# Miniprotein binders against q56419, part 48

Target 1, 326 residues: q56419
Amino acid sequence: MEGRTLEEVQEEVFKRHGVLVPKKELEDLAKALEEAGLLLTEKVEARLKEEEEKLKRERPMRLAGLSYPEGEREARAFLEAFRASYPGEGEEARVLLMPHLEPSRVPEVYGAALAALEKTPPPERIYLVGVAHRPLKEKAAALPVPFQTPFGPALPDLPALQALDALLPFELFNTPLAFREEHSLELPLFFLKGRFPEARVLPLLVARRSPELGEALKVVLRDFPGLLVLAVDLSHVGPRFGDTPLTRTLAEEARRRDLGFLERLAEGEPEAALAFLGANPTRIDGVEVVASLLPLLRERKGKVLAHRLDLEAPTLSAVGAGTLVL

## First folded at step 4 (miniprotein)

Design ga5
Fold by ESMFold2-Fast, scan of step 4:
Structure ga5 (fold): chain B 326 residues (1-326), chain A 92 residues (1-92)
Amino acid sequence: as target 1 above (326 residues)
Amino acid sequence: SEKIKELLEKARELFKRAEELFREAMELIKQGDPEKAAELLLEAAKLFARAAEILAEVARLTNDPEIAKEAIEAAQKAAILLYDARRLLAEG
């Protein structure tokens, strides 16, 4: 491919300026980069192995100072500001669906989740189910280590995680590196740890539909009761997600699909929610999580507290976010 | 100067396209198509590598350490995506 890169560079320069960059000089640099690239690949692989080893002990904050404040006092004020952005009171949750989108973009949606948590008795443990943004070796994974937050470490529920691992047909602790940079767990965890500082956590990622995960979780939840949190975003539309630029019609379709999905979940009909979406043309990432957790969602009625389609003008794209209590 | 600016714009376009392919690959993994995802990750890695080569050439011509850092970043991203693609292919 290096040869194609050099030819593209030469063609680009020629088209614009009518002069060719000396191919020999570019070839010498490509050769040096290829030799350096082998060394850089080895160094990157060694660094990833070191990061994987570190993840056996703890999961450090990655978004502190960016998506939320690093200091505990500032983090507390930040969390209270989000609660204040939602004028409603919320309702007790046995299951909470909340977003993992950048919080500053949908403050009232996170505020609705906080309102629900205020009405919810402190759980002994939280089953936090997010969406994998990096490849997993299996359909799902967990990382059984403390997750750092500005409110202190969120400790893993080791007995519950081990029970879950034992009931699954695959190794649950299969891809530690996938957790190194995972906002679908880190962002909801910030809010959950702030509200329930004593709760232990089962940090779970779903990459693809895993009905065996839902069946195993149903068994584990009976012996290890806790709050189930689905940390999912809704529609993803526009060029940033491989679509055409956002139009009013596409935005209306995304809102209709988001709300239709959430309302069917609120009726305790998760199969109907999935069927409503069909082929999932607006890319609701909650689909794989809901499809995995069907046994935990059936016959649970609840309420949609908030929904927003957040518009990203520079890319003409949008992401849906919602809060649902079951 | 004018030619250097054009090379930098080309590298930036390749870098942006590679990031778009990476996002598409992640979506394909969610849809249960790891083979197509691996294909897009390999394509993205090639584009990051091309960007790195252009940036390294510009860094050499301008003796600019900031552009050299951008070249190293692009090369590191290429290596990481090659690692991810190899992992997905090994799982198949």
Scores: ipSAE 0.000, ipTM 0.263, lowest interface PAE 11.6, mean pLDDT 82

Design ga6
Fold by ESMFold2-Fast, scan of step 4:
Structure ga6 (fold): chain B 326 residues (1-326), chain A 92 residues (1-92)
Amino acid sequence: as target 1 above (326 residues)
Amino acid sequence: SEKIKELLEKARELFKRAEELFREAMELIKQGDPEKAAELLLEAAKLFARAAEILAEVARLTNDPEIAKEAQEAAIKAYDLLREARQLLAEG
């Protein structure tokens, strides 16, 4: 008869065009791929929301087993080894500037910080100010939850954090996800919690200069006295940071910039420290922190305990680190 | 013709790139990252689908059943990877 099967129609199309009706099948495949892409996007959004919800309860360790030991006993031995790397005697700190780069690169600088903490009476709370490595919704942020460490959780100072929030023109607790992966807080906190296990913490991140943060902190520190810690790295030079390969001259200029900055802070002249850097190009991530905390740093004299420009030979780059007590 | 040679080279390059992404996705599954694996499998599926479209066009222009077979094989690979990606997204 005249009737044909679907198979016969498909065979005729293949013989005539060398293809078995792929246009419709490819269109259907494209629609299916689009739908799978939407499902993937929804799953990613759901996971980020879940992670944000978990951060309302605690901040887990991310660098344990990598930058420091995860076991308490091993962590204690590690901390003591860093202290031993600094042969000097510390000075009492009311304000401590310390680094947040990988500790193994500058053990003597972290050792100097530990020496200062040995001379410092145990504070009831630590104002830990780091640098945001991810965008914040506001100029600064805090996360009011326990931060896990090998020495147990570092508990938030909720009354002091609430007092700070009330004085600020923006929501302090504005970007929880920025704290999920933040070494500028986690690495200094390891050392601070090991030395002062009973101290509560205000974990603060600065993304851009916030004079209102410094003014508010001055008020809060009067009512809630504690140790102020600026966790900042100094010069960043070389190709890893978008600069030319490190030369002896560039390394000497980086050391001069770092020390000139720290020495002016030690004289209680933070505006002079910032002006010095403005006259000499730099990539010091502590600039925005210092600019935010001016009211807390003025007329406070101290001492530079250690400084190192750490060379990363494979990339011909370097990062400066220092310990300053005020 | 020159145009047909360019289309065939483009299709085979897309095929090769898709196979590389598939291999990378398998490594991510071994590392326990099914979500990133699903993303790479979807990208690989898209590249196989594009290769299938180009090969189908060449098969029509040349009336070549061997190229038509290559087009069908690319489409089947795209569907297989899409199914794997969907399974990973549903489970993980």
Scores: ipSAE 0.257, ipTM 0.823, lowest interface PAE 2.4, mean pLDDT 86
Fold by OpenDDE base, second read of step 5:
Structure ga6 (fold): chain B 326 residues (1-326), chain A 92 residues (1-92)
Amino acid sequence: as target 1 above (326 residues)
Amino acid sequence: SEKIKELLEKARELFKRAEELFREAMELIKQGDPEKAAELLLEAAKLFARAAEILAEVARLTNDPEIAKEAQEAAIKAYDLLREARQLLAEG
């Protein structure tokens, strides 16, 4: 309902489909969304416009004090605790696949990512590719502004971002509001900035598979070398996602899909990883990101460092998370 | 608290019911009745929206960021199902 009245929505549905959705049903939904603070009212639109103007300058933290500590000292202790949660050693990464799930749910998976980062020479720049959980105007987007973190701002690599934009058939700098609350960038960025304080960042979101993005990035990476980070979760199963409550069978299928996906990526076969998922019945969210980055993932062998399927008990749902180095 | 437990149970019930509606909608799509499927998706969207409201309340009461995120995700799901319902009505 971005920018449309319920009447406009009703009219559009009627015009397009000849079906008159009862206004009351739309009103009830709108009211429920408003009560949840999620309805785009005129007031919210005005606020969003103001937020969009702010996003021209910086992206503020949204999850500080919630998902991670706001204070730098506490944030460093947080990093150390997460690293400690993974008992293994990492490997040098040229490509890192890591989760964007709430860190407290999968601490050892983030710990594995930190272990890999310990073995990775400090990159000049980080290509951070997240999942758009909100609609984008284009298949992919970037926000070329500083992202606030407890460790200071993550500064954009403007030259590399501009080079990428120049190679894409669409405007890369689109839909700034999609970045405002996008946790798929914010959460991984906390760990990345904490480990590599001097690295510049290319914050990228993928909404739909863009082969053009992977080809463009392959070219850009030659002139602007850096660490590629895929900030993606794996299976999403259970009631929150349209399944029955988590069962042993459903969990086993989710794990099978997650591990089968990750292992094929670890073998340097990203097309086989995608093919293995087929229709993606367990809703691995990283599919569109991987599909966009195929040119960068081909023939790269690596290792799965961690995997977890984490139960959300209140909803009897589960989300898969993994850490892969290539 | 008992109140928080009750609210979470209510949210769980709403999710369960929304899933049932979603499953039924998917079956109706397979049967070639996208209109009725869209109606069920809209109902499921309402349930997710209501669950989002409840979870948002729990998040306020507990100051639990995970529950707050769940509330947001439930709302996103509501919007997604609304969009899907609209799309089904468009294709049909």
Scores: ipSAE 0.019, ipTM 0.354, lowest interface PAE 6.3, mean pLDDT 86

Design ga7
Fold by ESMFold2-Fast, scan of step 4:
Order: structure tokens, then C-alpha cells, then sequence
Structure ga7 (fold): chain B 326 residues (1-326), chain A 96 residues (1-96)
């Protein structure tokens, strides 16, 4: 899903071939591949323009058959299995924070999100805010096309998207290619479309802190009410993410960081949640989303339904995931 | 089996409190258990890993290993081992 780190590549080669490739050799290889790409600039640019044109019509499934089943019946059974993995009842959500990492890694966390959706009245539209894993030309972007799912296409809410675009100091539809392979939207959308098949969607990506986005969304939500979904993962720890190998102490720190962040959001104190992360806000990929959406999160109390720090054993790394309703 | 030998080394490291070294050995054990296609030995090794992490006060990691053991037991259609893994998961969840 996300690009692999050099340390992750090094570890995988060691596991498969018993050879520890020096990090410098992997860096040199990466540089050589980048230089070859630059020499192919004209061909690459033509290909990217072609892909961009395709994205003007629709956003196809990329993770079907990998992260979720392609067929509708199989997809429905998949959703029910995740719901069954969570032993609790949901709470009604006006704002839902849910993960976007591989669902099979944190089934109870996705199950908690499904439980919350069961208690939530069907919205006319969903404001789905994910994290950009590729550069955007602006601080945020949207793609105003149908997103394919096993449950049928999730249709864009064009009037609401255009109202949002009109309020922003930048072009909202600025980086279509960033949406071609974006799991922070595709994976939550699978679950959201399965529960709310008639809801339109505003698929939004945040790359950098955009307070103007939060202000504009506050206005648009008043005229176009809907469910706000923050699709964010929590702590990223270990070599996969450029950190040291996961230790018990680092895992405990990550769990404490995740829960402290979520509990402060649940108290309606998003500034306190950001401050709690201290000097390491980049270790939680939801920071820029929360910082952008402050006007929508203040004074809104709720409940943390689930949290897990998932160990990726092969890389001694972990990713935090949680479900929060506000 | 290699799995059981590595699990024994992991238990020894756990007693010494060498958590970083224990994690290195645990990763090797996880890979060997998966590759051996010896479901009985793999189940025993994963239960041992879970028990070690639970005893160290890391129930989330313990649950991860217990769930892997549960999947192996289900594929074996071994009701006794399924029950064992489920009881371990429930006990570790109570520590959360």
C-alpha cells in the first residue's frame, strides 16, 4: 500500500536470501533507478497525462482481491465478519475517526467503526477525509468522480464539492493522480459504502495543515449536512517507518501516545490532543487532518470505541489504529 | 524441530529481561513456524510466544501470536487446540 522503506527492503532480502544488503548499496540502487526515470521523463509524463485523463471519468478499485473481496456477496460477508470481531455496541457518530491501514491487521477496530455506522442514521453524504500519501499541488485536494467499490460506485456530491471549491483560496481539484492509488480513501470507503450505499461522497485528501479547509468545511456542512469521517492511522513505529526496531518501551509509548491523543479528541479538545503529541506529531499521520479540521472538532465530545497497536512481526514495526465517535 | 529450539531460546532470553534480543529471536521463530508447515509445532511455538509476551505485560502482542495459533488450529480442525487458543486470547484481552 504505502511505499517501502530501505530498511524494510533490507530486512526482506535478509529473510528470503540470508544476505544483509548494506543500506548504502540499496541507496545507490534507488539513485540509479531515479536517474533512469529522469532519462525517461517524456515517456513518463505522457503516461501520467493518460492516467490523469482516465481519472476524470472514474476512480477504479485498486485493492479489490487484496484487501477486500471483489464480488458483492463476498464483500458483504467480509463486512459481517469484521463487525462480528467487535464484541461491543456502537455509538451514533456525527464525526467518525477510523483507520485506513490493512483491515485484516486490526479487525476489531474496523468492527467498532461498523458498529458506530449501525447506530448512525444514514447520511445523505459523507465527507471522507484521508491522508495524502503522495504530494499534492496544494494543501488539500478532492477528486469529483465516481469511486468504484464492490457495492457499486460511490457517487461524488458535486454540488457540495463545488460549494467547497468556491470557498477555498486554491483549486480543490488540483492533483487527480494523487487519488489513483490512495488506500486512506479506498479502504474506509469500502466499509462506508457497504453500510450507506445511497450516500454521496466528498473524497478529500490532506497533505499539509490547511485551516482554510476546516473553515470552509464548517460552512459547507451547514448547507450540505453529512457524516464527517477522518480516515487516519495513529502511531507508526519501527524500521518500516525510519525508526529503530520496536521494543517493549517503544510499543508502550506508542500505545500511550495513541490513547492520549484519542481521549483528548473525545473530550472535544483537539488543540490539547495535538499538544499532547509534543515534539513527535509526525509519528501519527492524523495530525495534519486534525489540525486542518479544528473548527469541526472543538467542543464535540464522544467516545473511543477501540484501539490496537498492530505488530508487523517481520519488520519489528507497528501501526496504531483506533475508532473514535464524536 | 527448529521452531521448538528457537522457542526455548526465546524463553531463556525472556527470563533475563533481554527484550530487544527476544524480539529478534521471536521474528525468526515466527518465520520458521510459518515455513515448516508443521502445524502442531507451529501451534505450540505460537502459544509459547503469546504466553511469554503476556507474562511480560504485553497482552496486545500476546493476542497477535494467539490469533495466529488459532488460525492454525482451525485449519487443523483441532477442537482442543482451538479451545486452548480462544481461552488464551480471552485471558489476554482481560488484561487490556
Amino acid sequence: as target 1 above (326 residues)
Amino acid sequence: SDVLQVAKELARLSERGDFEKMQEVAIKLYDVARKENDPEAAFEALIMLGDIYRELGDPETAIKYYKEALEIAKKMNDEQRIKTAEERIKRAQEML
Scores: ipSAE 0.000, ipTM 0.134, lowest interface PAE 17.7, mean pLDDT 81

Design ga8
Fold by ESMFold2-Fast, scan of step 4:
Structure ga8 (fold): chain B 326 residues (1-326), chain A 96 residues (1-96)
Amino acid sequence: as target 1 above (326 residues)
Amino acid sequence: SDVLQVLKELARLSERGDFEKMQEVAIKLYDVARKENDPEAAFEALIMLGDIYRELGDPETAIKYYKEALEIAKKMNDEQRIKTAEERIKRAQEML
């Protein structure tokens, strides 16, 4: 309702869904939202200011004890259990695409990523590219602080981050607060730090396609070689994501869309992968990441190690996850 | 339900970039769902409200909405929704 009249909101809903919401009800709701928003804003602003100060020094664990164990011994056993869930062998990765979905929902997909990391020589640094789930001031951002994990802090590669910042037409370290609660970095980092405890990290978030990021990264990777990790989920389908309830046909379409996207990336054809998604490219949150990193993905052939469409029965929804090595 | 269709449209519009807009959409669905006596829509709205407040760093408020969702699920005798609300409560409590 930002910049929109209640009449415009009512008309838009009617146009798209054939439902007419009474104007009086919308007016009463708008007044209640205005009052609730003001109260929430004061509390949230105080909290966010506090968190922003903490982020100048380190990025603490947010999902420890929930998505992964907080103790090192328990975390190691947890990681090895995920590896064991994948019966195959990995392949060496120069570029790794892995999910950031809750790991327990797709253990074999994370297991495939671990198998690939097992076959990959330990990198000096990891370029970890996730998806921004909160607004960024620019198209992309990074946070140049240690990220805490059960395996110890993942240290930032400050020289490589500064080299990247120098090549970009915007300030790279532009939205520290976006990293406070960011599972697209935290969940893959748990697995990456567990496998490569000595590697430094470049934690990067993409909100909108940034070809300048891909061009800059191509230059930086030449001077600071490392493992490139794209932490992206695939299809999002069902009511939880604004779609109709999941049907067998919709699930089959989502699997076909996911696999077609991954297979084209595996052929070293990222433009073809983007084109394949057609009219619904935003259903896969990796589209903006792939579009940003085109120079790093072209002509790199590889293999899809795993794919799963995870069903959330209570909401009749599903999220696709996959592991791709290039 | 018609209420759920309204939520889907507003959620799609709010996806374009602000947690404040997502709060507006979820609160709207909650009020409309309660008015129309649609327990499924009310449950989904309360889970979304909880998720939004948790993401904004307010787990106390998130727990409040998740507990309301749990009570609705219990009245519906819906085992899967009960489990969903209980898991959400546990997640938010771990952030305290």
Scores: ipSAE 0.000, ipTM 0.150, lowest interface PAE 20.6, mean pLDDT 80

Design ga9
Fold by ESMFold2-Fast, scan of step 4:
Structure ga9 (fold): chain B 326 residues (1-326), chain A 116 residues (1-116)
Amino acid sequence: as target 1 above (326 residues)
Amino acid sequence: SDVLQVLKELARLSERGDFEKMLEVAIKLYDVARKENDPEAAFEALIMLGDIYRELGDPETAIKYYKEALEIAKKMNDKELEAEALEHIAHAYLAMGDFEKAREYAEKARKILEEL
């Protein structure tokens, strides 16, 4: 009963309404609410099973009308506005690190990613690696279905996904429901599909470090070459993330941490990047992705195109975002 | 209301929570749902608004939003969503100490769910 004891509920009713409700009536009410909750839970479970069945055919848009426009024309204008927010020129990417943070908060960082994509030859496929925000049965997962976007469906590269699955010590397609609501894939995919409408996609989620994923991807990329995209956010600081309120000093430390991490990746030294983060690697959600993909990041030199620590003043919190080309 | 679950989970990671951000997102979702004539999204946004106000210790405002969600569920002829809204109303009335209203709404929800 919302964390209250029956005695507390009885006392509250008496204080507010001047009525002393018999304990048995409160017990009967609590039982009726519990029974309604149990029935609703069973219905919710049935609905989730139906949603899982739908995910065998396609992954619908969840953030259309919220984080990006639903209509193709409006989505195109939106994408061009983000590109315009970055005043620089891009560089060709073989590997692209970009954020999955709400785009409107860091438009210049997404603009830098778009600039890089403009300089990149159209790939046959995109290996899109995001971060799982829901538990996965295994360390990583993929969903082999079309992902809907305002620019049309992003089609899965089924042969490449099957080749990857065959090389892994676990079932790759292990947690379909984790993909129902996953902004770390949906938000980058909006930008990627807008720039490369013909590219197939391998939508991959990492929940925990999976060196076996990186080793398998190294093999698959030889037979199925494509663009590797790491869709990760950087520092998470402040009360919103279970941390102390943001100060100027903590914000400066977060910026240095983000840039030190990205700069070491740009030197082709991903182990040095991880070591630089020291004892607090979990404050950057990209750590598990980078740790999983080490074989694909070593000795690839590149450039940090943009970085922003997005400050959320009301909550005294911040999230770092960056664009890195390798 | 899938975005609601992600935001609730992120807010729960903070000792202080980010109910203001959740409120901003819920209001935006409601506005978008109304403009696009999406009653299911409007229902979810209203439940989200109710939940936020209930968590902030304002069950009176929560009931207002839950009742708006109930009307949308009725117009959709969706008995499952109707029962969901009724259960939220019942818990909010219980939080207010209004036993008679809490019982009334809880029984309405239970009867609908039993008939499904």
Scores: ipSAE 0.000, ipTM 0.432, lowest interface PAE 10.6, mean pLDDT 81

Design gv1
Fold by ESMFold2-Fast, scan of step 4:
Structure gv1 (fold): chain B 326 residues (1-326), chain A 83 residues (1-83)
Amino acid sequence: as target 1 above (326 residues)
Amino acid sequence: SELEEELKKWMEEAKKLFDQALKALEDGDLQTYIELITYAIELALWAREMARELGDPELVEEIELIIRFMLEYLHEVAKEHNL
């Protein structure tokens, strides 16, 4: 076991620095590092446990000053600039699909979402469903604490979250640390809180397909009506995502994949949308969310308001983003 | 299990972040190096805790070996760069 690690260390040091370290020196180093590594590992574990305890009280902003302004006045102007980037008037939404990638890259797509929110009556609560970017103990999770924003804290809807938890075959509040840094919730929440400052929120993450989540949410929504938001990005193409460099053909295929998926959802045919991706090559992050929420998406017609494939020239990569109202 | 397969994918992501951190260091970007390496170690520790919850001692041992490898390699890199 440890012998394998030493051999790998020796190979990497030689590969990177052209130096072959003798076995005895590596063995002595490995023993010293094992003790130092245990201390470092314990230190990181202690820090994570400390952060988990802090998350029992609130979820602080992580992207303020980076992806959006820290101050309320500057944040308001920033949000209105995104709305202005979309020339349409939007449509009323009972279900909203919006992106969670860096807003400055697709301002017109976030603007379309804001236009839909302007046409939507203020909800008492928002079911915000994002994508887990860290492993979860269960297929889905929630964090029942206030989420800080420049517009004040987005308060959790505790009765609705408790009702949801009671209907699930697993503990809903199972992985608090997954919420410490999670842009799929933080970035959409910035826009949602700016538009609906009084709405409470159910911050939900999906890691793996959970049909039981969709069934439970359908029941909870009848007793606790609100706006359902799917915060998902679409195609991921290019070297940054383990693919070949972006070409005109790959970009066109990604656009067709994204639009075909969204258009089938707009027809109230989420199974057809998933089948379309299965028949065509896909790298869409939103698949597990859509597959989990099927009961909430069937027979609900709507409109694709915006779509963009954002090109990242330095890496020859791209990410798709769209706004869909149902 | 689906979780077991997912944990293996997260370990691959941790390894990729580790490699990106080393490239940042070679390019002289110490801040990016620290951020990426910290994230890689966090993911590996998360995977280990999840493997413990699964009750899979073989997977726990495999993940612990990867963590040890990362820490040992980082020591050698820091030594070479006088850190």
Scores: ipSAE 0.013, ipTM 0.497, lowest interface PAE 7.7, mean pLDDT 82

Design gv10
Fold by ESMFold2-Fast, scan of step 4:
Structure gv10 (fold): chain B 326 residues (1-326), chain A 109 residues (1-109)
Amino acid sequence: as target 1 above (326 residues)
Amino acid sequence: NLEEEIKELAQKFDELFKKAAEAYKNGDYEYAEELFKWAAEVAKQLLELAKQAGNEELIKLAEIAIEMALIGIFASEYLKEGDFEKARELWRKIDELRRQFEEIVRKMT
């Protein structure tokens, strides 16, 4: 029953690794570590307030130099390389489902999305709907500021965002900090801005199913037509996500559920797609987005351009990704 | 639910440790040290909940997490002083502990 104190663990670390570190210095570090816990909380809170104030003006790049290049020329070459990774032709999209996981893991899936964007007339605005990876005060949120990209800032469509806000039973601009580190918007936006540099954006996050969001968006899209983008990943399987290590059977189940979900969406049957998943045992993160956007997805037929289940080798886990045009 | 709270803290530790490792690799040793200190605090909370659960494997997970964070602090300190050899030695130990941490998490989830 009895565990170890922080001091006891620190003494063990000294014994194993700190033979040249004086015990007094290790003890001072241990005491500083205990005290730093409280001070770090205050520093984190102050930093978050500062970040929230900055987010009222613009949303800076967080993944530049990590997931995509910082410079415009390098970013352009990167985008073209992803397009080249997909051997097929695209289809014109009025609704595009694309992934938001690390692009280097599924280059052909992002390439398929780029192929679809090549066949799509440049929209005046993009409704970019991602998945909240941080809690939101409401079921959904938006951030009405420029989002920085290597291709220049993606400007918000303020009139369309305000029209949307007016139709919702909650404050749309409710959680700015949720957008500070949000790859489900940043990564798709990189590709969308590269292809449609003049398009304005409605950056939207869904935390929980919001039928009122879908109803409001249906009205707003009538008055402010544009491209609807669902930036969602598919199955999440393996130990990192609560399963046993990835087996052929689990991988086959994940692929079956991913493709069955996408295929039913392609048939214009989003309710059937949700019903097919049932309890969502492979954790497709698009469920809440699709459930929110039902009025926009019904009776829209399309095509699945690409699908991949990508192995995360160190954890024997996998994440599904797909490109669907409606 | 105690079990869910333990899983959430283990995941928060993993997130913080990955951010600290990235700062470390990018040469931002001051920021990395702060993140390792925050990870240590999360690991301490994980240890308290693991003790409440009376689960020896979870207690071991929390102890490994604390050890990883403390070694990360030491490695960051050595890099600040330009002792790359000692920092590299310590990071090899982090890699070993990381494998143990992930194995226990795998069995939990």
Scores: ipSAE 0.000, ipTM 0.348, lowest interface PAE 12.8, mean pLDDT 83

Design gv11
Fold by ESMFold2-Fast, scan of step 4:
Structure gv11 (fold): chain B 326 residues (1-326), chain A 106 residues (1-106)
Amino acid sequence: as target 1 above (326 residues)
Amino acid sequence: SREELLKEIRELEEKAEELQRRAVELAKDPNTQEEAIRTLVESQRLEAEALLKIAELTKDPEVLKEAIYVAELAVWNAERIGDDELIEKALIVLFEAEYLYEKLTE
């Protein structure tokens, strides 16, 4: 029916089929369709509640067999192949910026991240900050459960998560369903768990700029030291992202924008990095993550290990990815 | 799969040929000249897309040169009638062909 009146439906049927359907039959049909819709809605709501309850126990793998191998042996070989794709040496990281783009598209960038992790002493915990691709009830969220990986479950650091929750003006564990399918956490976590199997994790999602998150994290990191990982992609250019078709000039501009952003972060100047993006800082995925974590990024000098602009010819689009150690 | 690509190629070629025949028929009438050119551009776009898929199977840069040529003709014809939407669609195929050609010849 789609908002049509009964008279309009009756007229349409008469015009097409030469039959005048009694109003009562149309009313009965409309009621039956509405009741079917309500039943489907109730079943969907019941299913979502069931999925939410399951997420209170653990977060299962969603991309195993698609973005990385499901078996541990195959997953280990996959990780080693990515390391081999980067010919350089890593640098020790206190803060690591790495992508969450499909790994097969930028293997040398993930390889650079692996090289940095190889030079980094095993942390007791990893603060893994990704980007929410689904709405959150608050500006940020966390899920305090084991995350399954081919290398075994990545266990949550419950004391550190509870300390963080206590410092925030909102409930940190506010949107479990947003974590059911979230590649910005799952893809970096695959690499992090492969290199640091004993580390506990704080899986965090940022949907909107949250300065209070950065302030709270600075306090928590003092009492619960660990590796901070920002899982962010860089420039998104082209029709796939609501932009004009990619030209070589636009691709060069995106590459220079990415590198200028990363270089300013490497100088310990995150506000300057955000300002450098000019009129459209939102063209870089994860700007809200960087903007939220300013207190943790200021005055930390480091090095850009890798950068790539991955071109997607069929859509004339591109996504930037980089590895930065601070 | 190879079989799926071959099916897609055949479907694109058949549709392009149908549109080309229609464009020729429309071109005979002075009152349908613009529609004839618009139909021809759509035919040329589909022909270029078929050539891109053939290049995917054969890895032959000469096929991509042919795709570039056909796509350039589509752009030129779309410009003749001033159809901005059609020009944009033709340019997308042209840029895709040029990108693939450059990458294949590296």
Scores: ipSAE 0.000, ipTM 0.124, lowest interface PAE 20.2, mean pLDDT 83

